# VH-VL binders against Nucleolar MIF4G domain-containing protein 1 (NOM1): the designs that were tried, part 27

Target 1, 198 residues: Nucleolar MIF4G domain-containing protein 1 (NOM1), of Homo sapiens (Human) (q5c9z4r362to559)
Amino acid sequence: KKHVKGLLNRLSEPNMASISGQLEELYMAHSRKDMNDTLTSALMGACVTASAMPSRLMMEHVLLVSILHHTVGIEVGAHFLEAVVRKFDAIYKYGSEGKECDNLFTVIAHLYNFHVVQSLLIFDILKKLIGTFTEKDIELILLMLKNVGFSLRKDDALSLKELITEAQTKASGAGSEFQDQTRIRFMLETMLALKNND
Key: E = the ipSAE of ESMFold2; O = the ipSAE of OpenDDE; V2 = 0.75 times the mean of E and O plus 0.25 times the DockQ between their complexes.

## First folded at step 15 (VH-VL; framework fv_temelimab)

Design j1 (from z4 with heavy chain Y102W; at its last look DockQ between E and O 0.90; V2 from the best seeds 0.82)
Fold by OpenDDE, look of step 15:
Structure j1 (fold): chain C 198 residues (1-198), chain A 119 residues (1-119), chain B 106 residues (1-106)
Amino acid sequence: as target 1 above (198 residues)
Amino acid sequence: QVQLVQSGAEVKKPGSSVKVSCKASGGTFDTYAMHWVRQAPGQGLEWIGRIIPIFDIANYNQKFKGRATITADKSTSTAYMELSSLRSEDTAVYYCARDRLWGNTFDIWGQGTLVTVSS
Amino acid sequence: QIQLTQSPSSLSASVGDRVTITCSASQSIHYMYWYQQKPGKAPKAWIYYASSLESGVPSRFSGSGSGTDYTLTISSLQPEDFATYYCQQYYRYPLTFGGGTKVEIK
């Protein structure tokens, strides 16, 4: 556990190969279950903080997961994703004063960026958020689009178009529910910009 | 080990509805997508839809035109598939199957439920 | 929807034979998945990410391919390999399966 934490603390782009290699060695020396638990716990501790995690650092941690996911086995990514989603759901439902929700959602975004999860999941989540359409939902949608919008456009332009249509419909009916329409407009503009970008 | 156990065989009249259950045991349920797939006698596999219980997100094959309803009860780790307006062509073995990573292989399958639609 | 065309739909082979099954997608997909199904049984996950074998799958099995064309190969057919094999895509809704390839005893 201490060893894994130590490796994560030193994680950077230049030493990614070395650290991933060392973790692979640990997976060979220990049970998959134990390693998955240990690694997931360490990653959750590192990524789920009350303050916003630096973008580069977040990407490095999720990239590490992706590497191990593809080299050790898909159970690595699955285990981590499960923990992330469970924590996200809890925080999303019950609220948080910090940036934990944003950090977790960003993790999901990068899991897609690094090919651990597919675009279908991202679209499903976004559709769900559009369905509930709260201020927090709009913030999360914008966060996701900021991190993976171009990738989504590239992978599935049709789904993005449908998503925009749904968002527009919701926005049209939500005029009385929001004191400030600025974020809604910005969200729609962002979506349309992505759609129209070849 | 995780297992999916489905409800028993059903015999239905045309126009009626059937609801098949799929109970998961031996592992987590709410954080994994549950799919429903059917197989007509001597035919191939056809995807019906899926649900992600933790988010209560369901997706459907539009071929069923709203006849299929997939639900999940997290408290009992049970997924359900209801198919209405049954036709003879709906006669098939219906499977539930777990998606291990919300976009990966269906790694665990139920034993299947035979639904026979006949007048 | 993405159509998956398997070839052949059926084949007869003998123990020890090399068997090749192809699956062609109507459009480029990320990965192909394969399942093995025996009569009266549920399908079993067999290959994921086009070329990775599921746990318990013998090494005589292999998968390859990218884009629209994928292949499942059995280097030396064994008695327990006689079954129907299905390819599957998880790239777009609705998810779709190939028509299946039944591997029968000659």
Scores: ipSAE 0.825, ipTM 0.924, lowest interface PAE 0.7, mean pLDDT 94
Fold by ESMFold2, look of step 15:
Structure j1 (fold): chain C 198 residues (1-198), chain A 119 residues (1-119), chain B 106 residues (1-106)
Amino acid sequence: as target 1 above (198 residues)
Amino acid sequence: QVQLVQSGAEVKKPGSSVKVSCKASGGTFDTYAMHWVRQAPGQGLEWIGRIIPIFDIANYNQKFKGRATITADKSTSTAYMELSSLRSEDTAVYYCARDRLWGNTFDIWGQGTLVTVSS
Amino acid sequence: QIQLTQSPSSLSASVGDRVTITCSASQSIHYMYWYQQKPGKAPKAWIYYASSLESGVPSRFSGSGSGTDYTLTISSLQPEDFATYYCQQYYRYPLTFGGGTKVEIK
């Protein structure tokens, strides 16, 4: 256990291949379940503890997950994703001061960018947020589009167009409920810019 | 080990509805996607839809939208698929199946539920 | 909707034969997934990400391909390999399967 935490504490882009190789060796020497439990626990401790904005270190940790997901087995990504989603859901539903919710949502964005999850999940989540259309939901939509908007367009431009149509329809019916139309307009402008490659 | 146990075989009249259950045991329920897939006698596999219980997100094959309803009860770790306005061509084995990554293979399947629609 | 065309629909082969099953998608996709189904049983996950074997799948199985064309190969057919094999895409809704390839003992 302490060896895995030590490797993660030293993680950086220049040593990614060395650290991933050492973790692969540990996976060969120990049970997959014990390694997945240990790795996920250490990653969640490293990525979710801080209340600050996402850092380059978070991206490097998620990239490590992607490497192991593809070289060791998909259970690596599955264990990590389960922990991320469960924590995100708890924070989203019950509220917490700080940036934990945004940070966990950004981890999901990185999992898509690094090919652990597919665009269908991202579109499903975005459609759900558009459907509920709260102030927090608008912030989360913008956060996701900032991180993966161009990747989504490249991957599935038709689904992006459908998403924009749904957002426009919802916005037309919800405008009087919001104190500040500026965020809704910014969301729609961001989506339109992504569609038009602006 | 996670196991999916489905409700028993059913015989239904055309125009009626059927609700098939799928109970998960031996693992967490709400953080995986649950899919429904059917197989008519001697035929291939047809995807009906999926639910992601933790987010309460359901997606349907357009062929079944309006007739199929997929739900989940987290307190009993049970997913349900209801198919209404049954026709004879709906006769099939209905499977539930788990997807760990919400975009990968279905790694665990229920035993299947035969639904026969005949007058 | 992405159509998956599997070929052949059926084949008969002897133990020890090399067997090749193809799956063609109507548009480019990222990954193909494969399932094995025995008579009277639910399908089992077999190959993910086009070429990676699920846990417990014998090394005589391999997957390859990209874009629109994917292949499942059994290098030396064994008695336990007689089953129907399905390809599947998870790139676009609705999720779709190929029509299946039934591998029978001769």
Scores: ipSAE 0.760, ipTM 0.875, lowest interface PAE 1.3, mean pLDDT 87
ESMFold2 (binder alone), look of step 15: mean pLDDT 92; pTM 0.945

Design j2 (from z4 with heavy chain R100K; at its last look DockQ between E and O 0.91; V2 from the best seeds 0.87)
Fold by ESMFold2, look of step 15:
Structure j2 (fold): chain C 198 residues (1-198), chain A 119 residues (1-119), chain B 106 residues (1-106)
Amino acid sequence: as target 1 above (198 residues)
Amino acid sequence: QVQLVQSGAEVKKPGSSVKVSCKASGGTFDTYAMHWVRQAPGQGLEWIGRIIPIFDIANYNQKFKGRATITADKSTSTAYMELSSLRSEDTAVYYCARDKLYGNTFDIWGQGTLVTVSS
Amino acid sequence: QIQLTQSPSSLSASVGDRVTITCSASQSIHYMYWYQQKPGKAPKAWIYYASSLESGVPSRFSGSGSGTDYTLTISSLQPEDFATYYCQQYYRYPLTFGGGTKVEIK
């Protein structure tokens, strides 16, 4: 466990091949379950903090997951994804102080960017957030679009168009419920900009 | 090892409904997607829809819109597919199948449930 | 909806033959997925990410392709390989399968 944590603490783009190679060797020397448990626990500890994680550091950790997912086996990504979505659901429903929810949501965004999950999941989650349409949900929608909006447009422009239509409909019915509609308007402007680029 | 055990065969009249269950044992249920796929006698595979229980998100093939309802009970690790307004064309084996990445192969399948619709 | 056209729909082959099954998508997709189904049984996951073998799948199987055109190849057919093979896309809702290719004993 401490060896895996040490490798993660030193992780950077220049040493990615060395770190991933050492982790691959550990996977060959130990049970897949033990390694998946250990790696996931260490990654969650590194990425899921009360403070905002630097975006480059987050990206490097999720890229490592993607590399091992493709070189060692898809159970690497599946095990990590299970932990991420379970923790995200708990924090989203029961709350926490700080940036844990944002960090977990950004991890999901990067799992899509690095080809561990498909765009269909991202659209499903965004559609759910539009349906509940709280101020927290609007901020999560904006965070996701910041990280994956262009990729979603490239992958499935039709689903993006449908999402925008749902958001517009929901926004028109929700005007009086919000103290400040600036974030709703910004969300719609962000979506429209994504639709019109390319 | 995760196993998916489905409810037994059913014979139904046209216009009625059927609800097929799929119980997961020996592993994770909530965080995987559960799909429903049917196969008419001598025919290929047809996707009905999926549910992601932890998010309570379901998606359906438009062909079954308004007739199919997919649900999950996380406390019993059981997924359900209900198909209403049954027609003889709905006679098929109905499978549940697990997808651990929300976008990969269905790695574990139930044994199938034969639903026969006859007038 | 993305249509998947498998070819051939049926073939007859001998043990030891090289078998190639094609799957053509109506539009470009990221990855093709493949399943094997034996009579009276549920399908089994066989190939993911177009070319990666599921655990326990013999190395005589291979997958290839990109865009719209994908193949599953069996380099030397064995008795246990006689089955129906389905391709599947997971790129857009609704998820769709090819019509199947039944591999039979000659």
Scores: ipSAE 0.799, ipTM 0.893, lowest interface PAE 1.1, mean pLDDT 88
Fold by OpenDDE, look of step 15:
Structure j2 (fold): chain C 198 residues (1-198), chain A 119 residues (1-119), chain B 106 residues (1-106)
Amino acid sequence: as target 1 above (198 residues)
Amino acid sequence: QVQLVQSGAEVKKPGSSVKVSCKASGGTFDTYAMHWVRQAPGQGLEWIGRIIPIFDIANYNQKFKGRATITADKSTSTAYMELSSLRSEDTAVYYCARDKLYGNTFDIWGQGTLVTVSS
Amino acid sequence: QIQLTQSPSSLSASVGDRVTITCSASQSIHYMYWYQQKPGKAPKAWIYYASSLESGVPSRFSGSGSGTDYTLTISSLQPEDFATYYCQQYYRYPLTFGGGTKVEIK
């Protein structure tokens, strides 16, 4: 645990290859289950904080997961994703005062960016958020689009169009529920900008 | 190890409904996607839909035109697939299958449930 | 929907033979997945990410391909390999399977 945590503390783009290599060696020396537990715990500790995690640092941590996912085995990514999803769901439903929810959601975004999860999951989540359509949902939608909007457009333009249609429909009926519709407009504008970009 | 155990064979009349269950044991349930796939006698595999229990997100093959309903009970680690307005063409073995990463291989399958639709 | 066309639909081979099964997608996909199914049994995950073998799958199996064309190969067919193989895509809804390739004993 201490060793894994130490490796993550030194994680950066220049030493990514070295650190991933060392982790791979640990996977060879220990049970995959133990390593997955240890690594996931360490990653969750690093990524899920009350404060917003720096964007670059977040990307590096998730990139590491992706590398190990593709070199060691998909159980690495699956185990981490499970922890992330579970924690996200809990915080999303019950709320938090910090940025844990945003951090977790950003992790999911980058898991897509680095090919651990498919675009279908992202679209499904976004559709779910559009369905509930709260202020927090709009915030999360914008966060996701900020991190993966262009990738989604490139990957599945049709699904993006459908998503926009659903969002527009929700927005048109939500006039009385939001005191300030600025964020809604911004969300729709962001989506449309992505759609129109090729 | 994780296992998926499905409900027993069903014999139904045309126009009726069937609800098949799939209980997971030996591992987590709510954080994994559960798919339903059917196979008519001597035919290939056909995807019906899937659910992510923790998010309560379900997706369907539009071929079924709303006849299929997939649900999940997290408290019992059980997924359900209900198919209404049954036709003879719905005669098939129905499988539940777990997805690893919400977009990867179906790594664990139920034993299958034969649904026979006949007048 | 994305259509997956497997070829051949069936083949007869002898123990020791090299067997090649192809799966062609109607559009480019990220990865292809393969399943093995024996009569009266549920399918088993066999290959993921086009070329990675599931745990327990013998090394005589291999997968390759990208874009629209993918291949499953058995270098030396063994008695336990006689089964039906299906390709599958998880790129777009609805998820789809190939028509299957039945590998029969000659």
Scores: ipSAE 0.916, ipTM 0.950, lowest interface PAE 0.5, mean pLDDT 95
ESMFold2 (binder alone), look of step 15: mean pLDDT 91; pTM 0.936

Design j3 (from z4 with heavy chain T28P; at its last look DockQ between E and O 0.71; V2 from the best seeds 0.00; counts 0 for: grease 18.92 > 18.9, SAP .505 > .496)
Fold by ESMFold2, look of step 15:
Structure j3 (fold): chain C 198 residues (1-198), chain A 119 residues (1-119), chain B 106 residues (1-106)
Amino acid sequence: as target 1 above (198 residues)
Amino acid sequence: QVQLVQSGAEVKKPGSSVKVSCKASGGPFDTYAMHWVRQAPGQGLEWIGRIIPIFDIANYNQKFKGRATITADKSTSTAYMELSSLRSEDTAVYYCARDRLYGNTFDIWGQGTLVTVSS
Amino acid sequence: QIQLTQSPSSLSASVGDRVTITCSASQSIHYMYWYQQKPGKAPKAWIYYASSLESGVPSRFSGSGSGTDYTLTISSLQPEDFATYYCQQYYRYPLTFGGGTKVEIK
């Protein structure tokens, strides 16, 4: 347990292969359940903080998950994803003073970027947020598009076009409900720029 | 041990509806996707739709839009698939199946529920 | 809808034979998945990410391919391998399966 936290504390892009190799060895020496529980707990502690996590550090941690997911087994990614989505749901529904929700959503974005989850999940979540269309939802949509917008366009430009249409329709009907429509306009501009490869 | 246990076989008349249940035990329920797939006698596999209970997101094969409804009850760890306006071509074995990554193979399947539509 | 065309639809083979099943997608996809199904039973996950074997799948099975064309190969057919094999895409809704390839005893 302490060894896993130590490895994560020094994780960086240059030492990724060494750290992933040491974790693979630990997976061979211990039960998969114990390793998955330990790794997920340590990753959640490192990535889900009240402060916004630096983008590069977040990417490195999620990339490690992707490497182990592909070299050790999909149980690694599945176990981590379960914890992430459960915590995200709790924080999204009941709130938090810090940046935990944003951090968890960014983890989901990088799980897509690094091939643990597919674009269908990302579009499903975005469509849900567009449907509820609160100010928090708009900020989460922008956060996701910042992290994965070009990847989504590459993977499924048609679904991105459908998203834009849904967002435009919702924005037309929601104008009187918002104190400041600047974020809605920015969201639509961001979506159109992604569609047009700008 | 993770298991998906489905409700028993049903015989239905054309025009009626059927609701098949799929109860999960021995593992988490709400954080995975639950799919419904059917197989007519001697035929291949046809995806009906899926639900992700924790997000309350359902997706359907357009072929079944308006007739199929997939729901989940988190408190009982049970997914449901209801198919309305039944016709003889809906005679099939209906399977529920679990997907842990929202985009991978279906790792655990229910035993199947035979639905026979006949007059 | 992404159409998956499996070839052949059926084949007869003897124990020890090398068997190849092809699945062609109507457009490029990210990953192909394969299932084995025996009569009266639910399908079993067999190959994921085009080439990775599910737990418990014998090493005589292999998967390959990318883009639109994918293959499942059995290097030396065994008695327990006589089944129907389905390919499946999970790239876009609706999720689709190939028509199946029934591997029978010659």
Scores: ipSAE 0.826, ipTM 0.905, lowest interface PAE 1.0, mean pLDDT 89
Fold by OpenDDE, look of step 15:
Structure j3 (fold): chain C 198 residues (1-198), chain A 119 residues (1-119), chain B 106 residues (1-106)
Amino acid sequence: as target 1 above (198 residues)
Amino acid sequence: QVQLVQSGAEVKKPGSSVKVSCKASGGPFDTYAMHWVRQAPGQGLEWIGRIIPIFDIANYNQKFKGRATITADKSTSTAYMELSSLRSEDTAVYYCARDRLYGNTFDIWGQGTLVTVSS
Amino acid sequence: QIQLTQSPSSLSASVGDRVTITCSASQSIHYMYWYQQKPGKAPKAWIYYASSLESGVPSRFSGSGSGTDYTLTISSLQPEDFATYYCQQYYRYPLTFGGGTKVEIK
């Protein structure tokens, strides 16, 4: 545990290859289960904080997961994803005063960016959020689009169009539910901008 | 180890409905996608839909035109697939299958449930 | 929907033979997945990410391909390899399978 934490604490782009290599060695020396538990725990501790995690640092951590996912085995990414999804769902449903929810959602975004999960999951989640359509949902949608909007457009333009249509429909019916519709407008503008690009 | 155990064979009349269950054991349930796939006798595989229990997200093959309903009970780790307005063409073995990454291989399958639709 | 066309639909081969199965997608996809199914049994995950073997899959199996064209190869067919193989895409809804390739004993 200490060794893994130490490696993560030193994680940066220049030493990514070295650190991933060392972790691979640990996977060879220990059981997959033990390593997955240890690594996931350490990553969750690092990524899920009350404060917003720096974007670069978050990307590096998720990139590491992706590398190990593709070199060691898919159980690495799957195990981490399970923890992330479970924690995200809990915080999303019951609320948090910090930025844990945003951090977790950003992790999911980057898991897509680094090919651990596919676009279908992202679209499904976004559709779900559009369905509930709360202020928090709008914030999360914007967060996701900020991190992966262009990738989604490139990957599945049709699904993005459908998503926009659904969002527009929801927005049209939500006039009385929001005191300030500025964020809704911004969300729609963001979506349309993505659609119209490429 | 993780296993998926499905309900037993069904014999149904045309126009009726069938509900097949798939119980997961030996591991988590709610965080994984559960797919339903069917296979008519001597034919290939056809995807019906899937559910992510923790998010309560379900997706369907539009071929079934709303006849299929996939649900999940997290408390019992059981997924369900209900198919209504049954036709003879719905005669098939129905499988549940788990997906851990919401976009990768179905790594664990149920044993299958034969549904026979006959007059 | 994305259509997957497997070729051949069936083939007869002998133990020791090299077997090649192809799967063509109607549009470009990121990865192809493969399953092995024996009579009366559920399919088994066989290959993921086009070329990675599932745990327990013998090394005589291999997968390759990108874009629209993918291949499953058995370098030396063994008795336990006689089965039906299916390709599958997880790129777009609805998820789809190939028509299957039945590998039979000659």
Scores: ipSAE 0.930, ipTM 0.957, lowest interface PAE 0.5, mean pLDDT 96
ESMFold2 (binder alone), look of step 15: mean pLDDT 92; pTM 0.941
ESMFold2, look of step 19: ipSAE 0.740; ipTM 0.866
ESMFold2 (binder alone), look of step 19: mean pLDDT 92; pTM 0.945
OpenDDE, look of step 19: ipSAE 0.926; ipTM 0.956

Design j4 (from z4 with heavy chain I54V; at its last look DockQ between E and O 0.94; V2 from the best seeds 0.88)
Fold by ESMFold2, look of step 15:
Structure j4 (fold): chain C 198 residues (1-198), chain A 119 residues (1-119), chain B 106 residues (1-106)
Amino acid sequence: as target 1 above (198 residues)
Amino acid sequence: QVQLVQSGAEVKKPGSSVKVSCKASGGTFDTYAMHWVRQAPGQGLEWIGRIIPVFDIANYNQKFKGRATITADKSTSTAYMELSSLRSEDTAVYYCARDRLYGNTFDIWGQGTLVTVSS
Amino acid sequence: QIQLTQSPSSLSASVGDRVTITCSASQSIHYMYWYQQKPGKAPKAWIYYASSLESGVPSRFSGSGSGTDYTLTISSLQPEDFATYYCQQYYRYPLTFGGGTKVEIK
């Protein structure tokens, strides 16, 4: 509904509690499905644009999802996550020259940062990208590490170490086919810095 | 309402393989994780592995590494679990189960498929 | 691998009793999850995030704990609560379950 979009248009850290409270009231007054459909649609429209979304604005929208996921119910996060993942897969497979893919990947990163999804999903996605090891995959790996690398190390340093080993193996076996080794080296350096820092 | 419907019971010889199917209906299939869990008679639950069809990512319990294969067919909304080199200790009910968040409870379970391994 | 140790493995209690089931993880985890399984049926999701009840779970059930030590409590046992309860971790592969606690009504 237009009310949900209006609330999202006003969303900021200072008014987060007020806006989340009003959305909780709407969840009590309307069907769960209608609210989930409406909220997810509005959030996708706000967060998934052809231009890069400002980092703070993205974070605030995903934080709202996390708050409602924990106060209203896990189906809030599950419904949103389904839409995000489905859209990401479509854009990753069939392409989009805008920033939609990066925005969606950043949403997934913040869903992890705000405790809607757990580190196992993030490691699974990173391992998949390392396995396919295209130039786009390397850029997505770097984007994810930028957003959650420190958190991953704190959560599961062993899995991070295993990820680095897999990346090193793939780079040595596939690196001769790449035209620009600089991004591969930067990825490996970034991963090693995360492993060694604190 | 989402439902998971599994293939029927099977009786197998030691050394053979079995492939159990799990068809999702009434909802989303490819964006959720599908897990396989087994339960031997009178025993507890044992996780075999999971697949995330949208990403084509599968993970396995190392206990079953090399014997278990989990796949999905997105066009039919069906997940499969194949277990090879069967032994009598593999006699169990095999369940498929859905996980919407890739890190929460399994909220919907199939009815189970009894696999009996005997000569 | 993260091992989950449930205690007790079985118990018998009267209707109206308070029942407590414990689950200890071999290392710190973020959240414990719980399932109820009735004889001849598939398990049902029961408690998530250590303390949150799944939809349809009676309010006499509660969960608590953090780190390595988690508890499922039934404040006033009812006849329909006889079942086996399993704890589960989803923190690291392989996903593991506790050995189960069979609750019987005497």
Scores: ipSAE 0.795, ipTM 0.892, lowest interface PAE 1.2, mean pLDDT 88
Fold by OpenDDE, look of step 15:
Structure j4 (fold): chain C 198 residues (1-198), chain A 119 residues (1-119), chain B 106 residues (1-106)
Amino acid sequence: as target 1 above (198 residues)
Amino acid sequence: QVQLVQSGAEVKKPGSSVKVSCKASGGTFDTYAMHWVRQAPGQGLEWIGRIIPVFDIANYNQKFKGRATITADKSTSTAYMELSSLRSEDTAVYYCARDRLYGNTFDIWGQGTLVTVSS
Amino acid sequence: QIQLTQSPSSLSASVGDRVTITCSASQSIHYMYWYQQKPGKAPKAWIYYASSLESGVPSRFSGSGSGTDYTLTISSLQPEDFATYYCQQYYRYPLTFGGGTKVEIK
């Protein structure tokens, strides 16, 4: 545990290969289950903080997961993803005082960016958020689009069009429920900009 | 180790409904994607739909035109697939199958449930 | 929907033979997945990410391909390999399977 935490604390782009290699050696020396538990715990501790995690640092942590996912085995990414999703759901439903929800959602975004999860999951989540359509949902949608919007457009333009249609429909009927329409307009503008990009 | 155990074989009349259960044991349930796949006698595999219990998200093959309903009970770690307006063509072995990554192989399958639709 | 066409639908081979199964997608996909199924049994995950073998899959199996064309190869067919193999895509809804390739003993 101490060793894994130490490796994560030193994580950066220049030493990514070295750190991932050392972790791979640990996987060879220990049980997969123990390593998955240890690594996931350490990653959750690093990524799930009350303050917003720096974007570059977040990307590096999730990139490390992706590397190990593809070199050690898919159970690495799966185990981490499960922890992230479970924690996200809990915080999303019951609330938090800090930026834990945003951090977790950003993790999911980058798991897509680094090919641990596919676009279908992202679209499904976004559709779900559009369905509930709260202020927090709008915030999360914008966060996701900020991190993966162009990738989604490239990966599945048709699904993006459908998503926009759903969002527009929802927005048209929700005017009276929001004190400030600025974020909704910004969301729709962002979606349309993505659609019309390529 | 994780196992999926499905309910027993069913014999149904045309126009009726069937509900097949799939109970997960030996691991978590709510964060997986649970898929339903069927296989008619001597035929290939056909995807029906999936559910992600933790998000309460279900996706369906539109071929079934709303006849299929997939649900999950997190408290019992059980997924369900209900198919209504049954036809003889619905005669098949129905499988539940787990996906941990929401986009990878179905790594664990139930033993299958034979549903026979005949007059 | 994305259609997956497997070829051949069936083949007869002898122990020791090299066997090649192809799967063609109607449009480009990221990865192809493969399953092995024996009579009366549920399918088993066999290959993921087009070329990675699931745990327990013998090294005589291999997968390759990209875009629309993918291949499953058995370098030297063994008695336990006689089964039906299915390709599958997880790129777009609805998820779809190939028609299957039955590998029979000659």
Scores: ipSAE 0.916, ipTM 0.953, lowest interface PAE 0.5, mean pLDDT 95
ESMFold2 (binder alone), look of step 15: mean pLDDT 91; pTM 0.937

